# VHH binders against Octanoyl-[GcvH]:protein N-octanoyltransferase (lipL): the designs that were tried, part 15

Target 1, 288 residues: Octanoyl-[GcvH]:protein N-octanoyltransferase (lipL), of Kyrpidia tusciae (d5wvb5)
Amino acid sequence: MKQVEWDDTLWSRWPTWRLVVEEQPGTIEEKIARDQAMGRRVAAGGPPTFRLWVNDPCLVVSRRDIVQGLRRGGDPPREVDGLPIRVRSSGGTAVPHGPGVLQFSLVVPRMDRVGMEEVYRTLCRPVEAVLGQRGWRAEFGRVAGSFCDGAHNLVVNGRKIAGTSQSWKGGLAVPGSRNRGYILAHGTLWVRVDPEQAADWLNDFYEQTIGERPIRARASTSLHLLPGGEGVDVRQVIAETANVLESAMGPQVKLERVRALTDEEISWGREGASETDPRRVAYGVDRP
Short names: E, the ipSAE of ESMFold2; O, the ipSAE of OpenDDE; V2, 0.75 times the mean of E and O plus 0.25 times the DockQ between their complexes.

## First folded at step 7 (VHH)

Design f2 (framework vhh_vobarilizumab_d1; at its last look DockQ between E and O 0.35; V2 from the best seeds 0.00; counts 0 for: pae E 6.0 > 2)
Fold by ESMFold2, look of step 7:
Structure f2 (fold): chain B 288 residues (1-288), chain A 120 residues (1-120)
Amino acid sequence: as target 1 above (288 residues)
Amino acid sequence: EVQLVESGGGLVQPGGSLRLSCAASGFTFSDYAMAWYRQAPGKGRELVAGIYSGGSTYYADSVKGRFTISRDNAKNTLYLQMNSLRPEDTAVYYCATEYFETEKVYEDYWGQGTLVTVSS
């Protein structure tokens, strides 16, 4: 079993963290908007939060993806191959959501001179530890042609298994903020995903927006395709991640494990759900 | 320290015009796409108009043909010319950056806002 270091992360920075193992129902757009809702709570003084969740099938893209499509003219798509398209607040490129895809989100108070590197390490360390327990060595790295490619994705045996992104919000843009705002980091882990199918969805989106098909199916993999991974499912990975965090935090940091966001955060997620619509992002109002 | 300071809001009659300005400091203005957003009472913040670093523009349908976004990179200033104003244009107008980074970090900055009231 490989020991994982936590010294280069933010996990010990605060005495209390909230771990959300989400079981609350919601629409696709509500579940996406809950990341910003928990950011709003953290900016208002709530504890830093780590959220484990699963969405119904959709593609989630960045605001940059929408803006790039506008350069070609025409309306941004709301759907590809029957798969709804929604916009997240973090950067990066398109990623799939669905029952075989684990979403993991981190929100901390925004602070001066916290670097993006430290935030990515904090986001990914629990997942890296879980993969290590199964004998899979995950490293940060790029894989050309993979979904949401960048230097801080998780790679196993030369193939990408998780994409990551961040959103940094200033306090004046966050209602009720008592801090300089919040930092949201988000990861998408492929637990039981068909890489050929995912590449088709992602490439159909990019074909419609930028006229390109940049995603290579063989650049990515899924945990269930790794040696020894045949029986893995997303519920197992969620449980293992929660257990790893409880063990790693020890008595010095209180980890408050819950299965739901607060009623207020759920309400804020409903308020923000329309902001995930690609045409609302492009135009400020839904087009008919 | 990044600052965005809006000005030019005020009270205007329907059919009138206003010009909003946004003075930017603390960053390389030419690297950013810039946008105007607005927030009417009881509503969420919505896009009004945006302008790419290269000068291309885009508009919400509700303001096309009436509003013009522009930028002056030499003065680090973003503008919104608003013509043919309607009561439904009443809102606080915000200047914002769009920050695009190669490592998939999305960061934005917002001004404090300037109130535009279209009445009577």
Scores: ipSAE 0.016, ipTM 0.427, lowest interface PAE 6.0, mean pLDDT 83
Fold by OpenDDE, look of step 7:
Structure f2 (fold): chain B 288 residues (1-288), chain A 120 residues (1-120)
Amino acid sequence: as target 1 above (288 residues)
Amino acid sequence: EVQLVESGGGLVQPGGSLRLSCAASGFTFSDYAMAWYRQAPGKGRELVAGIYSGGSTYYADSVKGRFTISRDNAKNTLYLQMNSLRPEDTAVYYCATEYFETEKVYEDYWGQGTLVTVSS
């Protein structure tokens, strides 16, 4: 039987996958909560899930970013240049979101013999394939001065085009476990982003929190800035990514495509959703 | 290796008090948020209280005013003072890192748990 060609990924590990394609933007809180909802679903025995989505403009920061700021004193900023700041629990550091940024999430059960590297490869393979189809080879690599820098950036011609992070929640998702967990990996692909503007937002945030401006605009690029990428939009890239996934899946792997999470699943994300307000994250319940 | 070891659980009457401790090792304790969770029989694991590296705290509504989470960074120890205990507080209590990041991965680490039984 035909298997997926991505042998170094987790795509062939489960016979059924869910593909969630959200083309419409939404509130940052709702969009973030949906990743958590997917996590809970998967931990509960649902199929591993890949999600393509976009949200309203915001600067998404990590709890670590907030905590680091608190150590220096002062209140965490709620916005930079009118751009709302929201806290995410998926790891990493500050990342700009908006209509020109494709978000892609992966949720898999927390199982033995699943490593960080495999998760990142699984997360990024569809995006790599899309970039490849457009004539660009994306590779993992660090890019000094880039946003949310790490070993698993997607890099094209020495410039970061996508950032990644992941978080591991709960215990092993095995039968009998009372603490079934999941792995949430998240990526951001710059489709139509101005690197200079993005750098300014990020640097404004870091200046307010840690007193530095570490982001270099030229460290990152956007798909629309690549040769042949002119005119590309996020919806197009979403469609291409979905097509790549559908094409890559063989008879042994069923890919169920849905437009959105169910209302019930969405409610799960809201219930117990992590606080996204940076000040509330910073101060807890002791301070409003 | 990250290790969390809980202690202080036991049997207590309603209205009584217990103090749980969690000894942490294998990481820079002072840099990370810590939390207490509990799991009652037949129920899922729930957050009880958390404390950030800076000392800020959060509590589940069910324990507000009764429980106090604290930390001693010099001793790498997390505490949970539980007062006015109720039968519904009966559970295995777990110490956990709220967030532990390695190579841009946040991971939850858990102790083995300590049983708290509140019974008349």
Scores: ipSAE 0.344, ipTM 0.686, lowest interface PAE 1.0, mean pLDDT 88
ESMFold2 (binder alone), look of step 7: mean pLDDT 83; pTM 0.837

Design f3 (framework vhh_7z1x_3; at its last look DockQ between E and O 0.48; V2 from the best seeds 0.00; counts 0 for: pae E 3.1 > 2)
Fold by ESMFold2, look of step 7:
Structure f3 (fold): chain B 288 residues (1-288), chain A 121 residues (1-121)
Amino acid sequence: as target 1 above (288 residues)
Amino acid sequence: QVQLVETGGGLVQPGGSLRLSCTASGFTFSDYAMNWVRQAPGKGLEWLSGIYSGGSSTSYADSVKGRFTISRDNAKNTLYLQMNSLQPDDTAVYFCATEYFETEKVYEDYWGQGTQVTVSS
């Protein structure tokens, strides 16, 4: 374990964290909505939570992706190349989900003294540490033409390996407010993904929505394509991430490792699943 | 800093009417869509209505369609909710909320502290 710093993250901010290594079944949309369900629990006083999970094949896009497509006057697509399309609550651009793609999610209480930079560092540091153990140095950076591009992607050898985004809900709006919301941060790590195939999926989506094909396959890579990565799979990365966190946290911070969200959170995820539908986001009368 | 202050709550008889106001400061109110949300005692949050930044498009939950009207006055930085034909099940704390534009892949919203509406004989 060499040169991984945790002092510039939120990991020591609370005495107890929940680590969810998810094994719970669910539909594509239910699994997406569980991030918001965790947020609801954290906003109500539950411990900050880090979730490691995998979805069935789909494309997950932002609300902005849908809205920008509507400006061309067309219906948002519900699938592309046989992949269902679902909408997440955070910002950014389209990302693939699937068996070779690790989803990692962070939920903390929303606080005014915390900025988006610190949240991105907190989200990514466990993954950064795992990659470092394998000899891969990941850093934040932009990579033009990559999926979900921005200043806080994880980059290895000049190519994007993970995209990230955030959703800040229910924050303080007046002095003395007692409504404490949550901050959700979410990352999508390519463990065993064919970059050419992924670029085709993402570009087919953007062609249908904004009439462009902005994704360059060479801008991104996957762990299995890095030197020494040939045998890596998502289960190995999950196990290594959980171990890194357990090693880094005690005795300073209690990390409660579980395999499942609470029954209440699962129920809330089912309630929220319909909000991931592109047509409901585009045309729903329940929200602007 | 962003501030949202709801006023106009109170006690009203069934079938009555009430008008809520939400005064905004700390951001360019006319650039943002606004929403009303409520929380009944012991229940979760319920979205009620939303209005686009220019006031030209509105949406309502089925539970309040035809009874509630959302509006805004961008010159006064104020959002309104006219509530008619109130029923006991409308008893709740009512919040106004903003939507902020995405920055660096971050979506952000803010809420007020709420105003209590009680519908009782």
Scores: ipSAE 0.238, ipTM 0.653, lowest interface PAE 3.1, mean pLDDT 84
Fold by OpenDDE, look of step 7:
Structure f3 (fold): chain B 288 residues (1-288), chain A 121 residues (1-121)
Amino acid sequence: as target 1 above (288 residues)
Amino acid sequence: QVQLVETGGGLVQPGGSLRLSCTASGFTFSDYAMNWVRQAPGKGLEWLSGIYSGGSSTSYADSVKGRFTISRDNAKNTLYLQMNSLQPDDTAVYFCATEYFETEKVYEDYWGQGTQVTVSS
């Protein structure tokens, strides 16, 4: 009998999962709202969800990034070199998004006996598997000078290829709770990204906010720069990731694949969408 | 451990005022932005107001603008919400919540137990 092979992950913890595969790009606002919508759905009792998606070019920064800039007396920039800056309510630091970057999100109920490490493993296992199938061993590790550096980067040949972060919202998602919460984990896989360009964008942002240019282009890599990856695109990686997930799940875990959230869920995301404009995040809607 | 304790809730008539307090412990209060959120019966969580660590920047939901005022006293590790012109629709459990807690790129919010505010004639 087919079984989930990832024993160190959360995939076997729930009998039903949803896989959202969004191949079409959209605005970062829309895409972020959908992550939030998934969170609300899951917190409300919906199945945990894994989402593959792509968004329009932008630099996504965290609230932390904004706060750090403010503390130094600077106004958060709205763009770098024409690339719009948008705020996401998640941990970590600035991450470039665009058509060459695969976004992958994980939403699970906020439950006891769920750890940060386990969530990261759950989030990254499918991507690791895909990379492995292509002959590239990816492991967790810190990479100094890389974007959004942390212990749970995916690293190939000493270079960061994916960044990760989490956001834990609300309380325990148990019956009777007035504050049912969820865990949102997010990863970005560089499929076709120019590390030099990305570094420039990031460094421009950091120079304006904290007065430094800490990013090293060589600290990161992209799938298309790996041996045998010259022709790879995000669509292919999406398909491969979906296939890996479907193949990894056994009969005890139902994986419902959909191409999008429901209209109702999407509406939830819009209604409760976090502010993404860095100036509005910083100063509120009443300030220019 | 992080602890937030809300106080000041109660029963008030329409048009009345309340001042909520949130006492924080277990972390450096002055380093973090704080928020007030509420949950009315049968409704979802509603963000009301936020204040940054230094207290100079505040934000409000449209539903409470002009009526509610957020403030903080970092020396006392206390967050406040002055609520004026209260209406029945303001009936809810009110929570204070932290922002920007991060460990290994994990953003985590902390909430108090909440305080009940009931606006009724």
Scores: ipSAE 0.103, ipTM 0.541, lowest interface PAE 1.9, mean pLDDT 87
ESMFold2 (binder alone), look of step 7: mean pLDDT 82; pTM 0.823

Design f4 (framework vhh_7ubx_2; at its last look DockQ between E and O 0.03; V2 from the best seeds 0.00; counts 0 for: pae O 4.0 > 2, unsure alone 64.4 < 65, placed apart)
Fold by OpenDDE, look of step 7:
Structure f4 (fold): chain B 288 residues (1-288), chain A 120 residues (1-120)
Amino acid sequence: as target 1 above (288 residues)
Amino acid sequence: QVQLVESGGGLVQPGGSLRLSCAASGFTFSDYAMTWVRQAPGKGPEWIATIYSGGSTMRDDSTKGRFTISRDNAKNTLYLQMTSLKPEDTALYYCATEYFETEKVYEDYRGPGTQVTVSS
């Protein structure tokens, strides 16, 4: 019987997976909220989910960076060169979003005996496979001067092509738990992005907030800049990723593909959350 | 300066309806996700619903069949239509701006709130 060949990943751990494909753009707030909704569903017992999506052009920046700017006596920038800035609360770094950037998310139940590395491998395996099919080997690694740099960037020929992050929320997703949790991992793949323009946007933001221009254009690349990648678009990469996933799944793993979240899923409420917990500072899955 | 002012609260009998309003000023209202939260005495804040800049919504399961969030960007106003009200819905209701991260939604600026009391 055909088995999932990605032995170093979580893909074979569950018999059923969901693949959500969202080709239509939207606001980053809406799109991120959908990841959260998926998280809550998975924590509540829904199947683990892989999501491919795109959003409107924007620069997603950390609230920390905004606060730092404020401390320097400046108003937080709302845009850079016409690109709207959207603020998130995390300590992460600024990331450009737009039609040339593929977003991919992984949501799995919070569980024991899973490591951060395994989650990243799981998240990136489909994208790696797509790059591989195109003749490129992607590896994890840090790239100095790249946006949102970390140990688990996808790197091709020494240049960052994708950034990744993950967050573990709540407790173990087991029956009876009042603090059911999930793991959300997220990646951004540059498909058709001009690294110089992206660097300029980021550096303009950082110059205004922290007085530095730390981003190097050459630290990153885009799929369309790779040999053989000319003409590629995000829709094509989405299709290729879906195909890779479908082909990788054996008879023991069901992959349910959907073109969009249902209205019910989009409006998914909070389950397993304790609203009376004084430690609760955010809406969603509680932290232990 | 960001300002949020809630109104429309009051005393209502069980099964009744109320429509809350939140008037926003001091920021580009249309660019922000907005949320309704309530807090009963002795309890922590409880999330009700959020409406995003694009118009999509998320709602708590306990109230999603009875409460509807909407917005009028031209009026810089957020609304909460409440129906089939229950005594357990008694709380201070307030609106807030949201900011986000990949895995969490946070309340940011908040109004002073409007009191809703459901009692026979």
Scores: ipSAE 0.024, ipTM 0.452, lowest interface PAE 4.0, mean pLDDT 85
Fold by ESMFold2, look of step 7:
Structure f4 (fold): chain B 288 residues (1-288), chain A 120 residues (1-120)
Amino acid sequence: as target 1 above (288 residues)
Amino acid sequence: QVQLVESGGGLVQPGGSLRLSCAASGFTFSDYAMTWVRQAPGKGPEWIATIYSGGSTMRDDSTKGRFTISRDNAKNTLYLQMTSLKPEDTALYYCATEYFETEKVYEDYRGPGTQVTVSS
């Protein structure tokens, strides 16, 4: 198999990284807000962090998705088809969360010489390596009609398998920051997702917000639908990703694997959970 | 192109007042939270206050009662009213916001800042 290159990523930039294979319970909104909590810790001097996690069923949208709906003069939707809608801190468009969907998050200190391309490569390289070990070649690319489409998502055989986005926060805007802030990158990998069902959920959301149904089910796929993927599940992919990172790090980079965020980060996640409500994002105060 | 330009700084005596302004362009100002921060020589940045698109505010305890953040969405302008100024308030004051730019990146922006110097 072609060896995955790590030299064009940020993985060697710091001597210590934290790998969180998350086992902590939490509400849907608390788990989403933990990405920002990690950012706050990194901005305060904590080590760069990579988080592997799974949420309960919901649709997660960007602030841009909410703003587009507001231009029609109505309240943002709070659910579609029984799935609650929550807002994340990064860009992009709507994605599903759930037991068959792996969330992978990267937080590094914000620096002037770091570009968005390096960040996307850093975020995705562990996943590319896992897919490569299974014989699946992933690359960045657009797929018209796919969820969260853009040039820096992962594509296998012309179909999108993971969506990605970023949030760059300056230290002046991050409470308690000792650094220039943090960069958060987030990916959503479809491990065991029915593309028809997901397209229906995503299109129902966009129909309510922009009056369109732009998502084509066949533009995306899921690992379990790839040749040889029948038995794959999210827990296996998490384990494989953790192993790939541990194997790839040389003696110069210490990877501290943990199962939990710190108590401070959990508390900050609870504090930030209300900010994921679409109406609070739209209006600054939660409206009934 | 997103642009934030601060003004209203200067030299004031202890106990004095200043009103800082931040003129915004290149984005829909009323949709975004706006923040004031400061950085004194030799110190790290210090958050002062944030005002959200809906008008609610958060502020740091250390300037509570002396500094007030406000916004005028019709003029795309953010304000910081400063009273009872102390020498330790001497700093470069910046406004900031968050904005989407390209390729699904949500990134904040800052102005060049305006200097506030509190000295007799």
Scores: ipSAE 0.153, ipTM 0.628, lowest interface PAE 3.8, mean pLDDT 84
ESMFold2 (binder alone), look of step 7: mean pLDDT 79; pTM 0.785

## First folded at step 8 (VHH; framework vhh_nb_b201)

Design g1 (at its last look DockQ between E and O 0.08; V2 from the best seeds 0.00; counts 0 for: pae E 11.5 > 2, placed apart)
Fold by OpenDDE, look of step 8:
Structure g1 (fold): chain B 288 residues (1-288), chain A 119 residues (1-119)
Amino acid sequence: as target 1 above (288 residues)
Amino acid sequence: QVQLQESGGGLVQAGGSLRLSCAASGFTFSDYAMGWYRQAPGKEREFVATIYSGGSTYYADSVKGRFTISRDNAKNTVYLQMNSLKPEDTAVYYCATYFETEKVYEDYWGQGTQVTVSS
């Protein structure tokens, strides 16, 4: 029987995957749109997709973050210390983006038997493997005071090194469905991030929105701060991640590697992209 | 299963009015905010208005003073009253809601209703 190394993940569920490796930065709007485009393609029957990418410096916040601020009155901030604030329709909370942060996205069809936990395992396994190769064991866990805290942070030595979130879009991706959907899981790995600076940005945002400074710099770490990681950069980690994936999949799973989405695909994302302007008010849950 | 269905779109002259409706089902309607968005050809989807469960509203600057969002919880329906319509308001209008758990965001959208404003 064909077995992939990661048998507790979704990697073996489909015979073909797309690996998108985007080493060049871009605007968060463009990058988010590409995730959307990937989602739409997967929902339409395209192969599940794993994406490695980097974007320009910005603070990405959730709709929840904006709504919480609005409830207190006032306009949502558009920047903190010159760092632009952008909204993503995803779970979680505020996350700093920039050249030292590796973004990784997973898109799979929305299926009944696909659960949140399995998606997170699938999303994070490549990154875990890379960290492992570098001598660091990463585990899922909550870290109080960390950015975008949750049960599925990647934690090394008690400090958060990667955050994760999921967004489920549309309905079940079954034949004949008019609303075929997808699951988009997203992770952020700190490769070369100053935790103090990041905390300041995040806390500035939260102070402006909810009147608090909840982020603790020491709750998080960065790969360059780990022993042996001093010279690491995002491009290197991207390459390592791609290699790990290729090695793990072996001949059982085909990985189609591309540098970017096609222009046509990109256009799909733009057409369906969520609002990124924090001035755009979110809808949704009023009650937890 | 969450379902949203828009209605009320059509062709109207500039300066005219339309009222859109969105019928919702599959969730406790009264507990959630509802939103309207629009998408013109070749453009990104744009926020229009939202109404929270408590009745508070928020509007895009482009529609402030002209559009009014409201809801009838008894009918599980959200409305968008559009007055003083302009050609630039031409778009497919979508009703939407979302659910958020700790780390999962779920949004739902209607199929949309076409609004065309002629000059």
Scores: ipSAE 0.397, ipTM 0.738, lowest interface PAE 0.7, mean pLDDT 89
Fold by ESMFold2, look of step 8:
Structure g1 (fold): chain B 288 residues (1-288), chain A 119 residues (1-119)
Amino acid sequence: as target 1 above (288 residues)
Amino acid sequence: QVQLQESGGGLVQAGGSLRLSCAASGFTFSDYAMGWYRQAPGKEREFVATIYSGGSTYYADSVKGRFTISRDNAKNTVYLQMNSLKPEDTAVYYCATYFETEKVYEDYWGQGTQVTVSS
């Protein structure tokens, strides 16, 4: 059980952060687009922001996932097994959203001396700390056949529990930017997910796009399946994550905890919601 | 290979004008936003102006009404017309564009051109 270190993260880089424990309603696509709306605010001078949120059931995929499917002909899929498909602005591969899945998002100003590794550590450290308090050791790693497989998944006992990705936006592409833009990083943590059902959804999507079924159910797990995790739920993990951050920041970093994004950010999320539609990504999306 | 080459900098008296140019190559110029940034000695690089592929423009408050960004897609060139210059406008001016990948947003920058405004 290693002690969680905060000095190798960006948490101390700014004196003030916003922590959003989101309770504001919205459609599936509006909630996805709010990450980019937060980016717009941060690029315009707002504080760096960490957002804890939950979506309604859907599959969220990258622009790359859609483009690869176009090469096989036909239209991109809009649903799998009744789950709508939506496109996010960050990279990576398909992930499920739903009531048992915690979304955690980080937006910071884009900076000259920041690398992707530091951003992933900053994004994941609060979750690592929560898992560590429960006796679960999480590390970055790849797990072949897992959802969103990459070098920066969170892995517990050889099985993926969270997938992560980043999107770096320059000031040229962000209206109202007062700096070089923003960095968005986000993660999807499986708190109460059936890995067999999730693998079916993800594989059905990939079969329709790339003609393969690459996801192995046993490559991933969920917090409720870990020893001692039977009673865990998403609301509990959210509360614990907020508490860990408040404790770790101490007096040196002011953490402004809120339950909602600003009205302006909500409006920007509504504007951006159509960009999550797979057909618009395939056939008519301008780059930011 | 993306290349951006600024020109048109120099020494000018306060109240004067300069026109900066940036010649671009190695990408489909008309499809991408172009911008100008500047960096004064000892300061961070700051945003000046952007022109999007469709012709829309955006300016920093400190230059609005004095500077005009424009583009000529036939010549793959973006311009910055700088009027009513102040000593505070003294900086190295950089032309920029960007490309987004799935994992990284890539900014491309020129070498910069010096603008010095004497009082």
Scores: ipSAE 0.000, ipTM 0.280, lowest interface PAE 11.5, mean pLDDT 83
ESMFold2 (binder alone), look of step 8: mean pLDDT 87; pTM 0.881

